# VH-VL binders against Cytochrome c oxidase assembly factor 8 (COA8), part 8

Target 1, 167 residues: Cytochrome c oxidase assembly factor 8 (COA8), of Homo sapiens (Human) (q96il0)
Amino acid sequence: APERGAERRDTAPSGVSRFCPPRKSCHDWIGPPDKYSNLRPVHFYIPENESPLEQKLRKLRQETQEWNQQFWANQNLTFSKEKEEFIHSRLKTKGLGLRTESGQKATLNAEEMADFYKEFLSKNFQKHMYYNRDWYKRNFAITFFMGKVALERIWNKLKQKQKKRSN
Key: E = the ipSAE of ESMFold2; O = the ipSAE of OpenDDE; V2 = 0.75 times the mean of E and O plus 0.25 times the DockQ between their complexes.

## First folded at step 1 (VH-VL)

Design P01 (framework fv_pabinafusp)
Fold by ESMFold2-Fast, scan of step 1:
Structure P01 (fold): chain C 167 residues (1-167), chain A 119 residues (1-119), chain B 112 residues (1-112)
Amino acid sequence: as target 1 above (167 residues)
Amino acid sequence: EVQLVQSGAEVKKPGESLKISCKGSGYSFTSYWLGWVRQMPGKGLEWMGDIYPGDSDTTYSEKFKVQVTISADKSISTAYLQWSSLKASDTAMYYCARLDYEGSYFDYWGQGTLVTVSS
Amino acid sequence: DIVMTQTPLSLSVTPGQPASISCRSSQSLLHSDGKTYLHWYLQKPGQSPQLLIYEVSNRFSGVPDRFSGSGSGTDFTLKISRVEAEDVGVYYCMQSIQLPYTFGQGTKVEIK
């Protein structure tokens, strides 16, 4: 049987801004805002002797960052599209052209745009509520694991001191 | 790249003071214990003691507790081993070595500092 | 203090043949955390010691798979499946269950 032809799809970068920390960095580094999400990406430092607990925390933070960037990139794109559609619709209803007499893009005043913001928030209320729930859940998990990592570090330090002082 | 770079060889007379150094790079200096190990000519390895540079907490072998002082300057990622009054029996190779994150085994070693004390 | 005893004190091996070094401790090296605090180091002629095996059987980064560690309690073994010229030197076991940390007296490995 003939094999199905697969379309070649290049994996595009996540849309995050290009950023490289210093070569001898021993800490996390913050990049410039992403083009689409407008959030600053964090490039996490990986310790030479990362514990399993530290690895879980780092992966959770990385996954949360990716989830958060994808959510806001999608929301910003949806907002921009719906805003443009709303402006065009309102200008058409008023019998106005898409350009001003000076040739610039026609726009609506703040009072007119208030209608769009109300509609957008109402339309996306459920999405934002689910986002908030997931956001709290993720931050609770991150805080919990941060606490466990801190306790592990304190415990290891204390165990070393006690072990050494048992001589 | 983890590196421990020790100070150069020393030739001293009995009764003189000496301070040798060990500079760490390529890792979080304040997060790992740094130990000192002595090797007398033609003999095996002896653990002398170690320091946690983050708070300067030290641990000594009882044999070495009154003979040497271990210290560190975290601002320059450097640990020190010091004698107030050298003896001929202090003639040895001295190694600094980083303990792993839990402080259990030596994972990276300095090149050694040869100390010769002769009268 | 825990006393670490190595046997043999010296070993001559033809290249490509296996070698085995034993280390015995005066008391158990098993901690209540479930780990056994026995480690192996190699000191090549004119060089600093280097870590080979930590916690009985774990090879350190870059250590060839011809090196293996085994044992429990007070009896431990380091094996080299095929000795190479670069393996010559003095091998030391170390315990870190109790202060002071102590080393075995060393085993010198030479090529015939």
Scores: ipSAE 0.000, ipTM 0.462, lowest interface PAE 21.3, mean pLDDT 81

Design P02 (framework fv_pabinafusp)
Fold by ESMFold2-Fast, scan of step 1:
Structure P02 (fold): chain C 167 residues (1-167), chain A 120 residues (1-120), chain B 112 residues (1-112)
Amino acid sequence: as target 1 above (167 residues)
Amino acid sequence: EVQLVQSGAEVKKPGESLKISCKGSGYSFTDYWLGWVRQMPGKGLEWMGDIYPGDSDTTYSEKFKVQVTISADKSISTAYLQWSSLKASDTAMYYCARHEDYWSGLFDYWGQGTLVTVSS
Amino acid sequence: DIVMTQTPLSLSVTPGQPASISCRSSQSLLHSDGKTYLHWYLQKPGQSPQLLIYEVSNRFSGVPDRFSGSGSGTDFTLKISRVEAEDVGVYYCMQSIQYPLTFGQGTKVEIK
């Protein structure tokens, strides 16, 4: 029977993708992208007979997902905020208003925006390098534990086979 | 066969309370979200809100969250739309409709509609 | 809220002639899953709305092949290759990429 180990509904506020995974799921479920991080959340199925090793793997995957979502939500907010500030600053320097004659938002050309992207990437270079390092570390750990879980399941099947013959 | 059957037409005075219903049959009622849509006379469609009958979880349009209450009774496969105090501006056809899946927002089956007339 | 704008608001068609309805959204309806959450509904006179086309171009069960949907991002079109008497009604586009769910104002199709 499917286990209801965690809240699986999201009554998302206006402007956020609707998210409500199937309540009777017997497998991992992938949701729509988060409003801020643009990453799809995974809702993990919890087996009735979850081993300590399986629990450790699931928690590691959940923690990695949460870490990843938080990083990109913060990064995207920072990018949007700094982009807006850069555009306002450049328009002020040119003596232009924030809106055009028609009420549209004033924009900068591609060459001017290239300056912003270069500055943003340079400023965030170290942060992204540490993110990549941690991302690889987490993926290696997950792969290692997936291997352990697979071996445990094979071993348990062998034990079940022996127990059946002994009974 | 999937079917949504709504309660009959209502004629009310301003200030009166009202509760209309939508009964689902031919499917697992607790496994699908159910939405309410308003259509004022001669006007288009407006989404009001959704309910998941399995636990009565609701989502409302900002415009309607103080005007109406959406509820469900899963024991009789029936969802409800309720007003505590009707206004003349509530005169409209009200539809219930089933979401095809949990997050698509796609309405695949619709009720026949309940006409609500509010006049002095 | 995402605003859906339909053009024209009313269309009178001779039977057998084609019809085209436009729908524009204030924001892109393309999701990161690669799907575009734009759908078309038809409301025949005195009837409930019914699903015609989902996710831009997919015909719902039982919908004739003379109906076709196309478009991307913010600009979408519903086409009827040869309008029949049974196609009379009001056509609505709808977005379901985010709450609140929003419909276009509708396009009334009549036979002349």
Scores: ipSAE 0.000, ipTM 0.462, lowest interface PAE 15.0, mean pLDDT 80

Design P03 (framework fv_pabinafusp; at its last look DockQ between E and O 0.01; V2 from the best seeds 0.00; counts 0 for: pae E 13.9 > 2, placed apart)
Fold by ESMFold2-Fast, scan of step 1:
Structure P03 (fold): chain C 167 residues (1-167), chain A 122 residues (1-122), chain B 112 residues (1-112)
Amino acid sequence: as target 1 above (167 residues)
Amino acid sequence: EVQLVQSGAEVKKPGESLKISCKGSGYSFTSYWLGWVRQMPGKGLEWMGDIYPGDSDTTYSEKFKVQVTISADKSISTAYLQWSSLKASDTAMYYCARQGDLYESYYYMDVWGQGTLVTVSS
Amino acid sequence: DIVMTQTPLSLSVTPGQPASISCRSSQSLLYSDGDTYLHWYLQKPGQSPQLLIYEVSNRFSGVPDRFSGSGSGTDFTLKISRVEAEDVGVYYCMQSTQLPWTFGQGTKVEIK
């Protein structure tokens, strides 16, 4: 791989402002769940002399995290909106109000809600299949690059030992 | 269909500023690096630099580092090549090309734009 | 910077005959991950460059099997087994083992 990291910007890493990693962390850190996606973000540690392969792996992992976060944020929003529309529609059909006598939000029983969950899952089956396909593709790629980084480190250590022996 | 579409030909005078564009379509714009290549009239190809649109991280060939600025707007899948002050020696065909894939360790340019001819004359 | 040198600079071939282009790098293109990042491009008259061969010997999608690449270290070759009219243009080798990426000066292929 070419050395892309040689001309790195002298600025703070992307995503630092989203959450605070431990002050003395020298490895990846996991944050609290995101408000919209409900997924825990990972803050990636950037070593001082990151190789181009290491940089590529990090960018792939960061991009995968953003893709995953966006998917679930949108999915959760769609689920919540359609759930509320379903409840409202069914209560209206039954001639019931949107609030209980105690002033709380009116809900449907488990049997009625099962119809919504069935419909939602059926409607989104293809979307979830494509998500799973892409998720596996991304994780296979990440594993592959982790392997290449490991080989690069073995190669560099082997070269260092050879150089030291020749001295 | 994966393609890169570049802005039209430009005729400028020395000292003028210029910003040309390269719009990607048919692929995930933030999953690939995008590079710029210069071809002076009747000459060969010169790699200028690249950008990763996901975080706007740029790499420049030392020869071009002070001459141009590379940027990208991922919301419209468009990359830019910009000069603050053009010189006659900037007269060339400029190509953008998709390079590097996040999912593979390949480092080559597989899809090229049609080119933007920049003519700088007094 | 790695310097890429192509020979010959121009080549005139009879249709159906083979052609061979050499590319030499000023230092080894073998990267520490075990791969060699040498690629070949063709620029047809009035057109953008197009990828022919990547990483020494791999044909890009849609590239005819009459094109083949070989080599290692600092010496690389592009061969066309039977040159056709559509193969006219300028051929460039490129290395992406080390930044900045660099191209050879080009080899112009013409039909007799």
Scores: ipSAE 0.013, ipTM 0.621, lowest interface PAE 7.5, mean pLDDT 84
Fold by OpenDDE, look of step 2:
Structure P03 (fold): chain C 167 residues (1-167), chain A 122 residues (1-122), chain B 112 residues (1-112)
Amino acid sequence: as target 1 above (167 residues)
Amino acid sequence: EVQLVQSGAEVKKPGESLKISCKGSGYSFTSYWLGWVRQMPGKGLEWMGDIYPGDSDTTYSEKFKVQVTISADKSISTAYLQWSSLKASDTAMYYCARQGDLYESYYYMDVWGQGTLVTVSS
Amino acid sequence: DIVMTQTPLSLSVTPGQPASISCRSSQSLLYSDGDTYLHWYLQKPGQSPQLLIYEVSNRFSGVPDRFSGSGSGTDFTLKISRVEAEDVGVYYCMQSTQLPWTFGQGTKVEIK
């Protein structure tokens, strides 16, 4: 029995957009849309005196972004592949070539493509539900740590004011 | 199940290089900080440093900053502790431990490896 | 570095009796977020350390209710209400309020 070669799931290359913000920026930067995910990457600012809690928050935000970028990059790749396969299959079924008589790429009509979109959404519905669930959990975690960092910053400001009053 | 599996015991001579490993399984390896802890024979625990495997961001205790290198290969969920030149004083048990990424687990070690015994003798 | 001092360094306890271990820090372990990052670990003979208590008083998953942690600022206590044979080992307090993280010397608990 021939060993069914493990289909290398073509994972979209982790093409983190090489958007480099200016070195002197003290703010988060939003890059152009990534070519694979179509999501705009955020370059997070790293303070010189970043607290351990701020570092953990930053890491959580970065990880969530990478997770989101990878999900949509893979989803878009899958969509593109399945769309092309659908078009080819339907054209073949119609006895049509991949090119028109004018040499243009043969396409399906809007009604036939609507069927593809409906089927694709139905097939991926559960995957999108899990994505949404995990997205909410991650954002809840980020929001929670944002609150902790806010409290840390308040506390540090109060300590600095007390030290200035004692001198 | 969440597990950390360390490489086997090492017997080395002074001046030799060594790299020991810690492989994580059962969790998102890139999402959790991984710490290294030294325990000298009959002594207490010493935190050496940690790494975030997602981007290889590393923190060292000043005591260990020049003595060791901490690294990770996220593709195989493995962290490393490396010496360029071993000393007899490096004889110890070395533990890796997960420093969690969840709400309350950022600042403690919840899962430990079995330890790697390193013996450095002439 | 924050110095963690445990007392006693060794404790021999009769089974069923209570035990108490003290841990003192050279500085307050109250972090800027309002939390206190003191933790307790147990290392049983020939085993890796295991987490018992995190953030002063929270029992880790699977830790028996006979273990309790308390304290604030610089003074902390681990209590075992009724010591069992399985509680033999070395107990460590650890702080993670400030880098580097530091452990106490350890307290060896033995059964009489």
Scores: ipSAE 0.021, ipTM 0.610, lowest interface PAE 6.1, mean pLDDT 87
Fold by ESMFold2, look of step 2:
Structure P03 (fold): chain C 167 residues (1-167), chain A 122 residues (1-122), chain B 112 residues (1-112)
Amino acid sequence: as target 1 above (167 residues)
Amino acid sequence: EVQLVQSGAEVKKPGESLKISCKGSGYSFTSYWLGWVRQMPGKGLEWMGDIYPGDSDTTYSEKFKVQVTISADKSISTAYLQWSSLKASDTAMYYCARQGDLYESYYYMDVWGQGTLVTVSS
Amino acid sequence: DIVMTQTPLSLSVTPGQPASISCRSSQSLLYSDGDTYLHWYLQKPGQSPQLLIYEVSNRFSGVPDRFSGSGSGTDFTLKISRVEAEDVGVYYCMQSTQLPWTFGQGTKVEIK
């Protein structure tokens, strides 16, 4: 199984329920795990009167999800492929075939596999370090825009209060 | 999209040699085991052996290992089953089938060729 | 070699009725990795075999819900909940737990 440096947060709606029509869903929802990344996708709600700022936040969250899904899908495939190539190379060096006498995939013992795990972690250390950096950058940006949307909604409520007094 | 296309029917005499082919397309030919299955007239299925075209690692059923040779040419995505000297008892339908990926441990046959009928008679 | 024994060898079924095919192996098909490598194939008249069920109970892509597999160890069953005209043919169990891979004798399913 692939190792992961970070987990995707469960994204719940914030503040959007205040303007949700009573009979319609105004929540994001979470789908089943993607077969390649093993991460659960979020299906984002798009309100009928989404502000430009709200749209920017939603697109940033969508782009971050796509980036995260792609990274882990690629890492899972790379891990699986390199693991099997390592096993194949070591079996050939030992003069063994790819299958046991029973016809199932041949494996290596735990000591032999430890070399693979060490090599894989070392080879991918920088890639995971940049992933973590980018993950933090994206999540701080998302948090910033969540704050801006919250303030925009406060201002809209104050404007509606003014309109009620004038109406 | 994924296809295995076998060579056409053969009519041969005992003692003749024969090489039948199975061409894979629509997938990474070198990344999957390719097996051969015999079905004698009116009989069931018999697994003969397989090959991993990526490195030509070959497995034979004991029953067949002195009777046939399994090989592949990965440059043209083609596997072969061949006899040096045919017998009347080699009369059968021969199927090729795609088996598990080296990286994923499935050991069943998911895509089959159309079959090659080999008839050996005087 | 693991011997695979199917019963019955022939089955005549009224359309819409259930059918059940038994497959027994001479040894356990449970492998040391915890998986059981028993599979079911259908060969329709004049066609190549096609995969129905892999690893005891998993339906292959496009296989209708009326097909189900069950069993463990040495005893396995394929069930068809409502036999249809397109289900006629010869059904084979196959083990891939041990070389050589072996098939059962086949069960011919016919409509009455």
Scores: ipSAE 0.000, ipTM 0.526, lowest interface PAE 13.9, mean pLDDT 81
ESMFold2 (binder alone), look of step 2: mean pLDDT 93; pTM 0.950

Design P04 (framework fv_pabinafusp)
Fold by ESMFold2-Fast, scan of step 1:
Structure P04 (fold): chain C 167 residues (1-167), chain A 121 residues (1-121), chain B 112 residues (1-112)
Amino acid sequence: as target 1 above (167 residues)
Amino acid sequence: EVQLVQSGAEVKKPGESLKISCKGSGYSFTSYWLGWVRQMPGKGLEWMGDIYPYDSDTTYSEKFKVQVTISADKSISTAYLQWSSLKASDTAMYYCARGEYSFDSGYFDYWGQGTLVTVSS
Amino acid sequence: DIVMTQTPLSLSVTPGQPASISCRSSQSLLHSEGYTYLHWYLQKPGQSPQLLIYEVSNRFSGVPDRFSGSGSGTDFTLKISRVEAEDVGVYYCMQGIQLPLTFGQGTKVEIK
């Protein structure tokens, strides 16, 4: 059964909204780990008077999250697929079945699996290097725009105070 | 049992003020958003706005932002929809509904019975 | 604002026969977190709207299994496998992905 199907929605626990922030939460919210990427998503708060700069920052953060989620979901699926293929291939070479006498999946010992891990890491070295580069580039951009938004907010507060008249 | 009970039908003249109510029971009133939906005679549904009763935070549709005020009194589990000056165009059925929100979006799971407001000279 | 368009506007069905209602949104209802915020409501004559289906395909508690929802992105469908007398009314789709929350114009279902 899919993981989502295991969660009973029709008999949701009393106080369900306590575990999910209000729709108009004043802060970003961190969700449960995604089943494919195993990363916790962030749900971004949208201010009532969101400036174009604030919108650009939010969209950049959302896009970066999507990119990160997709990368790790793909990596985890590739790892699982190649691991199963490696185990199958090695068991076939040894003339062994895919299931034990008790009906459980046949596995390789840690020493045999070391070959797979070495090959997987070597094969994916370049991909992980590019991921790290892009991850740092994206975080730099986010930090830069966070600074710009902070300056905009400071400037707007100062302008508002200046416009107040003594009457 | 979750229940939303609205105040009775109103017949008013243009220019008069009005405040209608929606009382929640059978759940934690301060834990859910409460929305207001308008239905003009023979027409479809229009979301007007909602309120989070814990801190009285409100969100309005731009179309209704100037026309109405949404408020709540959490001590009596009641939300309100208020007009300072009614117009004939305000004639409609008004529903309150409990907002079930996952993060920043949502739907309405339980609805009140509706309050019919008729404004005529 | 996201515009929700329903087709057909009215539908006359023989009891026991299936019915299908389409809902189209002016932009994708898929959230970056993987949820699709499209919901279906039924308003029976003289009654308040009631939730039928939330997030595309999940039946609300007490809703008969003859109701099913499907779709993705901008195109969604509500199906009733065997229309019964109690199913007459106006059906509305709604998007919950962004404010303001918006409804389709409604589809009236009646018995032949």
Scores: ipSAE 0.000, ipTM 0.460, lowest interface PAE 16.9, mean pLDDT 80

Design P05 (framework fv_pabinafusp)
Fold by ESMFold2-Fast, scan of step 1:
Structure P05 (fold): chain C 167 residues (1-167), chain A 122 residues (1-122), chain B 112 residues (1-112)
Amino acid sequence: as target 1 above (167 residues)
Amino acid sequence: EVQLVQSGAEVKKPGESLKISCKGSGYSFTSYWLGWVRQMPGKGLEWMGDIYPGDSETTYSEKFKVQVTISADKSISTAYLQWSSLKASDTAMYYCARDYGEFLGYDAFDIWGQGTLVTVSS
Amino acid sequence: DIVMTQTPLSLSVTPGQPASISCRSSQSLLHSDGKTYLHWYLQKPGQSPQLLIYEVSNRFSGVPDRFSGSGSGTDFTLKISRVEAEDVGVYYCMQSYDLPLTFGQGTKVEIK
């Protein structure tokens, strides 16, 4: 097993922490929602006799997951920050303080917040379009390699059947 | 919401065994490493070791690996610190704390238990 | 083991005045991932430690702006811009760069 200290400090680019699944797992493991992306990460089980093709598929799936996690972590951070800025701006326009008498953050009503959500979606339309395009390209590649792995496994089963019959 | 609740104070004699507990609530117990920290009366903080409850993997400080056993029961979200034979020098406040680094661990301790005072005297 | 040294070990501060605590490590806490694994905790009298600052300069949730952390490599500082009565306690630095995790000796902050 790798040294824990090295594993614990190995983080994904852009600050998304890598997770370490429970050891002794012999199946793919699904983790809790990531703090930043709010997506559940998947840890892929590595079989003892992994073929080069299976390794390529697994690495592609891992890389795609990391890309997806980073995109949504950044998107959620941007959303939260721009939401706070929008609230601050609208409260300033109304001549209101940033805090209530109880000391809690002042907020806008649902009707006013609806304007922010519409603006955010509109502003990020092109960014989401590029994300969707890349997401489809990645899933096409994954599906292609899944097909190749499936064919390899069928071939191996046929070879095992032939070997048993010849003995 | 996220909380670590430790067992109550203990008064023991040298040579007795003891097992204290730390129960997590409000979070995924198997997603974080949980550390144990000792504070002797009037002294600073000492890291003893930690456990990943998902598979019960443990790490110990060299000073403590012979003195104590760390374990966990994930079905009840509870970690344990155990002595087979207590010594007067084990008199201390014992804290459990959650590692902010989640599965990876070795970051800051973000949530702390209230502490369990263990007194060992004749 | 990485040795953490705090200075001063004790200080008395007039309310509203600034306070500064130093922490030095026996080796660099900068990891190849670009992060520096140095954290600050406060233990108020009769209470558990609580996280103030993680990874040198990041305030933990709910920590007032008057607390700030700075430093790099082996030399780190925690500053309180205006000390208040609720800030009384013992401050500890901790490294999580390597095992075993180690704490400084603690700095006791009292009000004059």
Scores: ipSAE 0.000, ipTM 0.470, lowest interface PAE 15.2, mean pLDDT 81

Design P06 (framework fv_pabinafusp)
Fold by ESMFold2-Fast, scan of step 1:
Structure P06 (fold): chain C 167 residues (1-167), chain A 119 residues (1-119), chain B 112 residues (1-112)
Amino acid sequence: as target 1 above (167 residues)
Amino acid sequence: EVQLVQSGAEVKKPGESLKISCKGSGYSFSSYWLGWVRQMPGKGLEWMGDIYPGDSYTTYSEKFKVQVTISADKSISTAYLQWSSLKASDTAMYYCARLSEDWYPFDYWGQGTLVTVSS
Amino acid sequence: DIVMTQTPLSLSVTPGQPASISCRSSQSLVYSDGKTYLHWYLQKPGQSPQLLIYEVSNRFSGVPDRFSGSGSGTDFTLKISRVEAEDVGVYYCMQSIEFPYTFGQGTKVEIK
């Protein structure tokens, strides 16, 4: 298994997996959650006769997906690491083991974890605000280009209809 | 070492329910799709569907999506293939096999579970 | 569905002689990434299928170099340069470019 993962080069040092589906499709595909970001990658269908405008929209959607996956991969890694350090620190102070009697990872009660969550949210507030701003900007741009592509397709249908009538 | 170990042979009557299993070891179970392949006696291979255990997302062959349910429990690295009501036509060898991130072929296969359905 | 057709359905080979199996798909197996999603498996008597060759011509780990794959588009060939007793079984081609994944009907290889 490790040999196959290494050969494919489908993992990034930054914590984002590259996704390339084997299946030919006439529509977009949603893949399994990325190991690091926990977000599902979308593989976009590429028509043989893709227009330059359609290519621009697709690239914008792909770039937005990569940006989004990178953000959440880094955020989830940071959250997981800091949460684990917080729990280990508190359990060590209490003289408790890291596993429960049932073999599950030992955790703190809701009141103790609330302190961690408050600290984490406060520390990352500015970063989340910048993410939300950029997310809205990117979705606005995508919506704008979707509109342009829709107009192009209407034009092509009208052009095709006129050509049929002239034949 | 990647290994897939399937549950033992089953002998059932028509109308009975059945759930067979496939346990993965030697790799990150939640990170690879796991597929199910049917082989009827003396016949070839038929892909039934697959599951991504990390979130239990499934895909099915149109032929099989009404006949079976595929599920997984990532806490014990085990995938399942289930019938609510068996038919004699379900008599076959069932294989589980790992799919490398939906980009490559089935690279490792279980030993198979023989299911016999007769009155 | 993509239909995979293998020829011959069976063949008997004298040990040490070459063998050739053909696989034809009802449509092209080349994806927009330039890769061809065709794979070959061997099922020995009483055993599970095992991967021999992936993406037309790449040998899987542990597969002897006497096995080679070739082809393009819709026509593919698996060759065994010198057939050995351990190569007896049923060979299957598979496409993974389109749902549902489909296999050829199989080619049974026997020793004379």
Scores: ipSAE 0.000, ipTM 0.471, lowest interface PAE 15.2, mean pLDDT 81

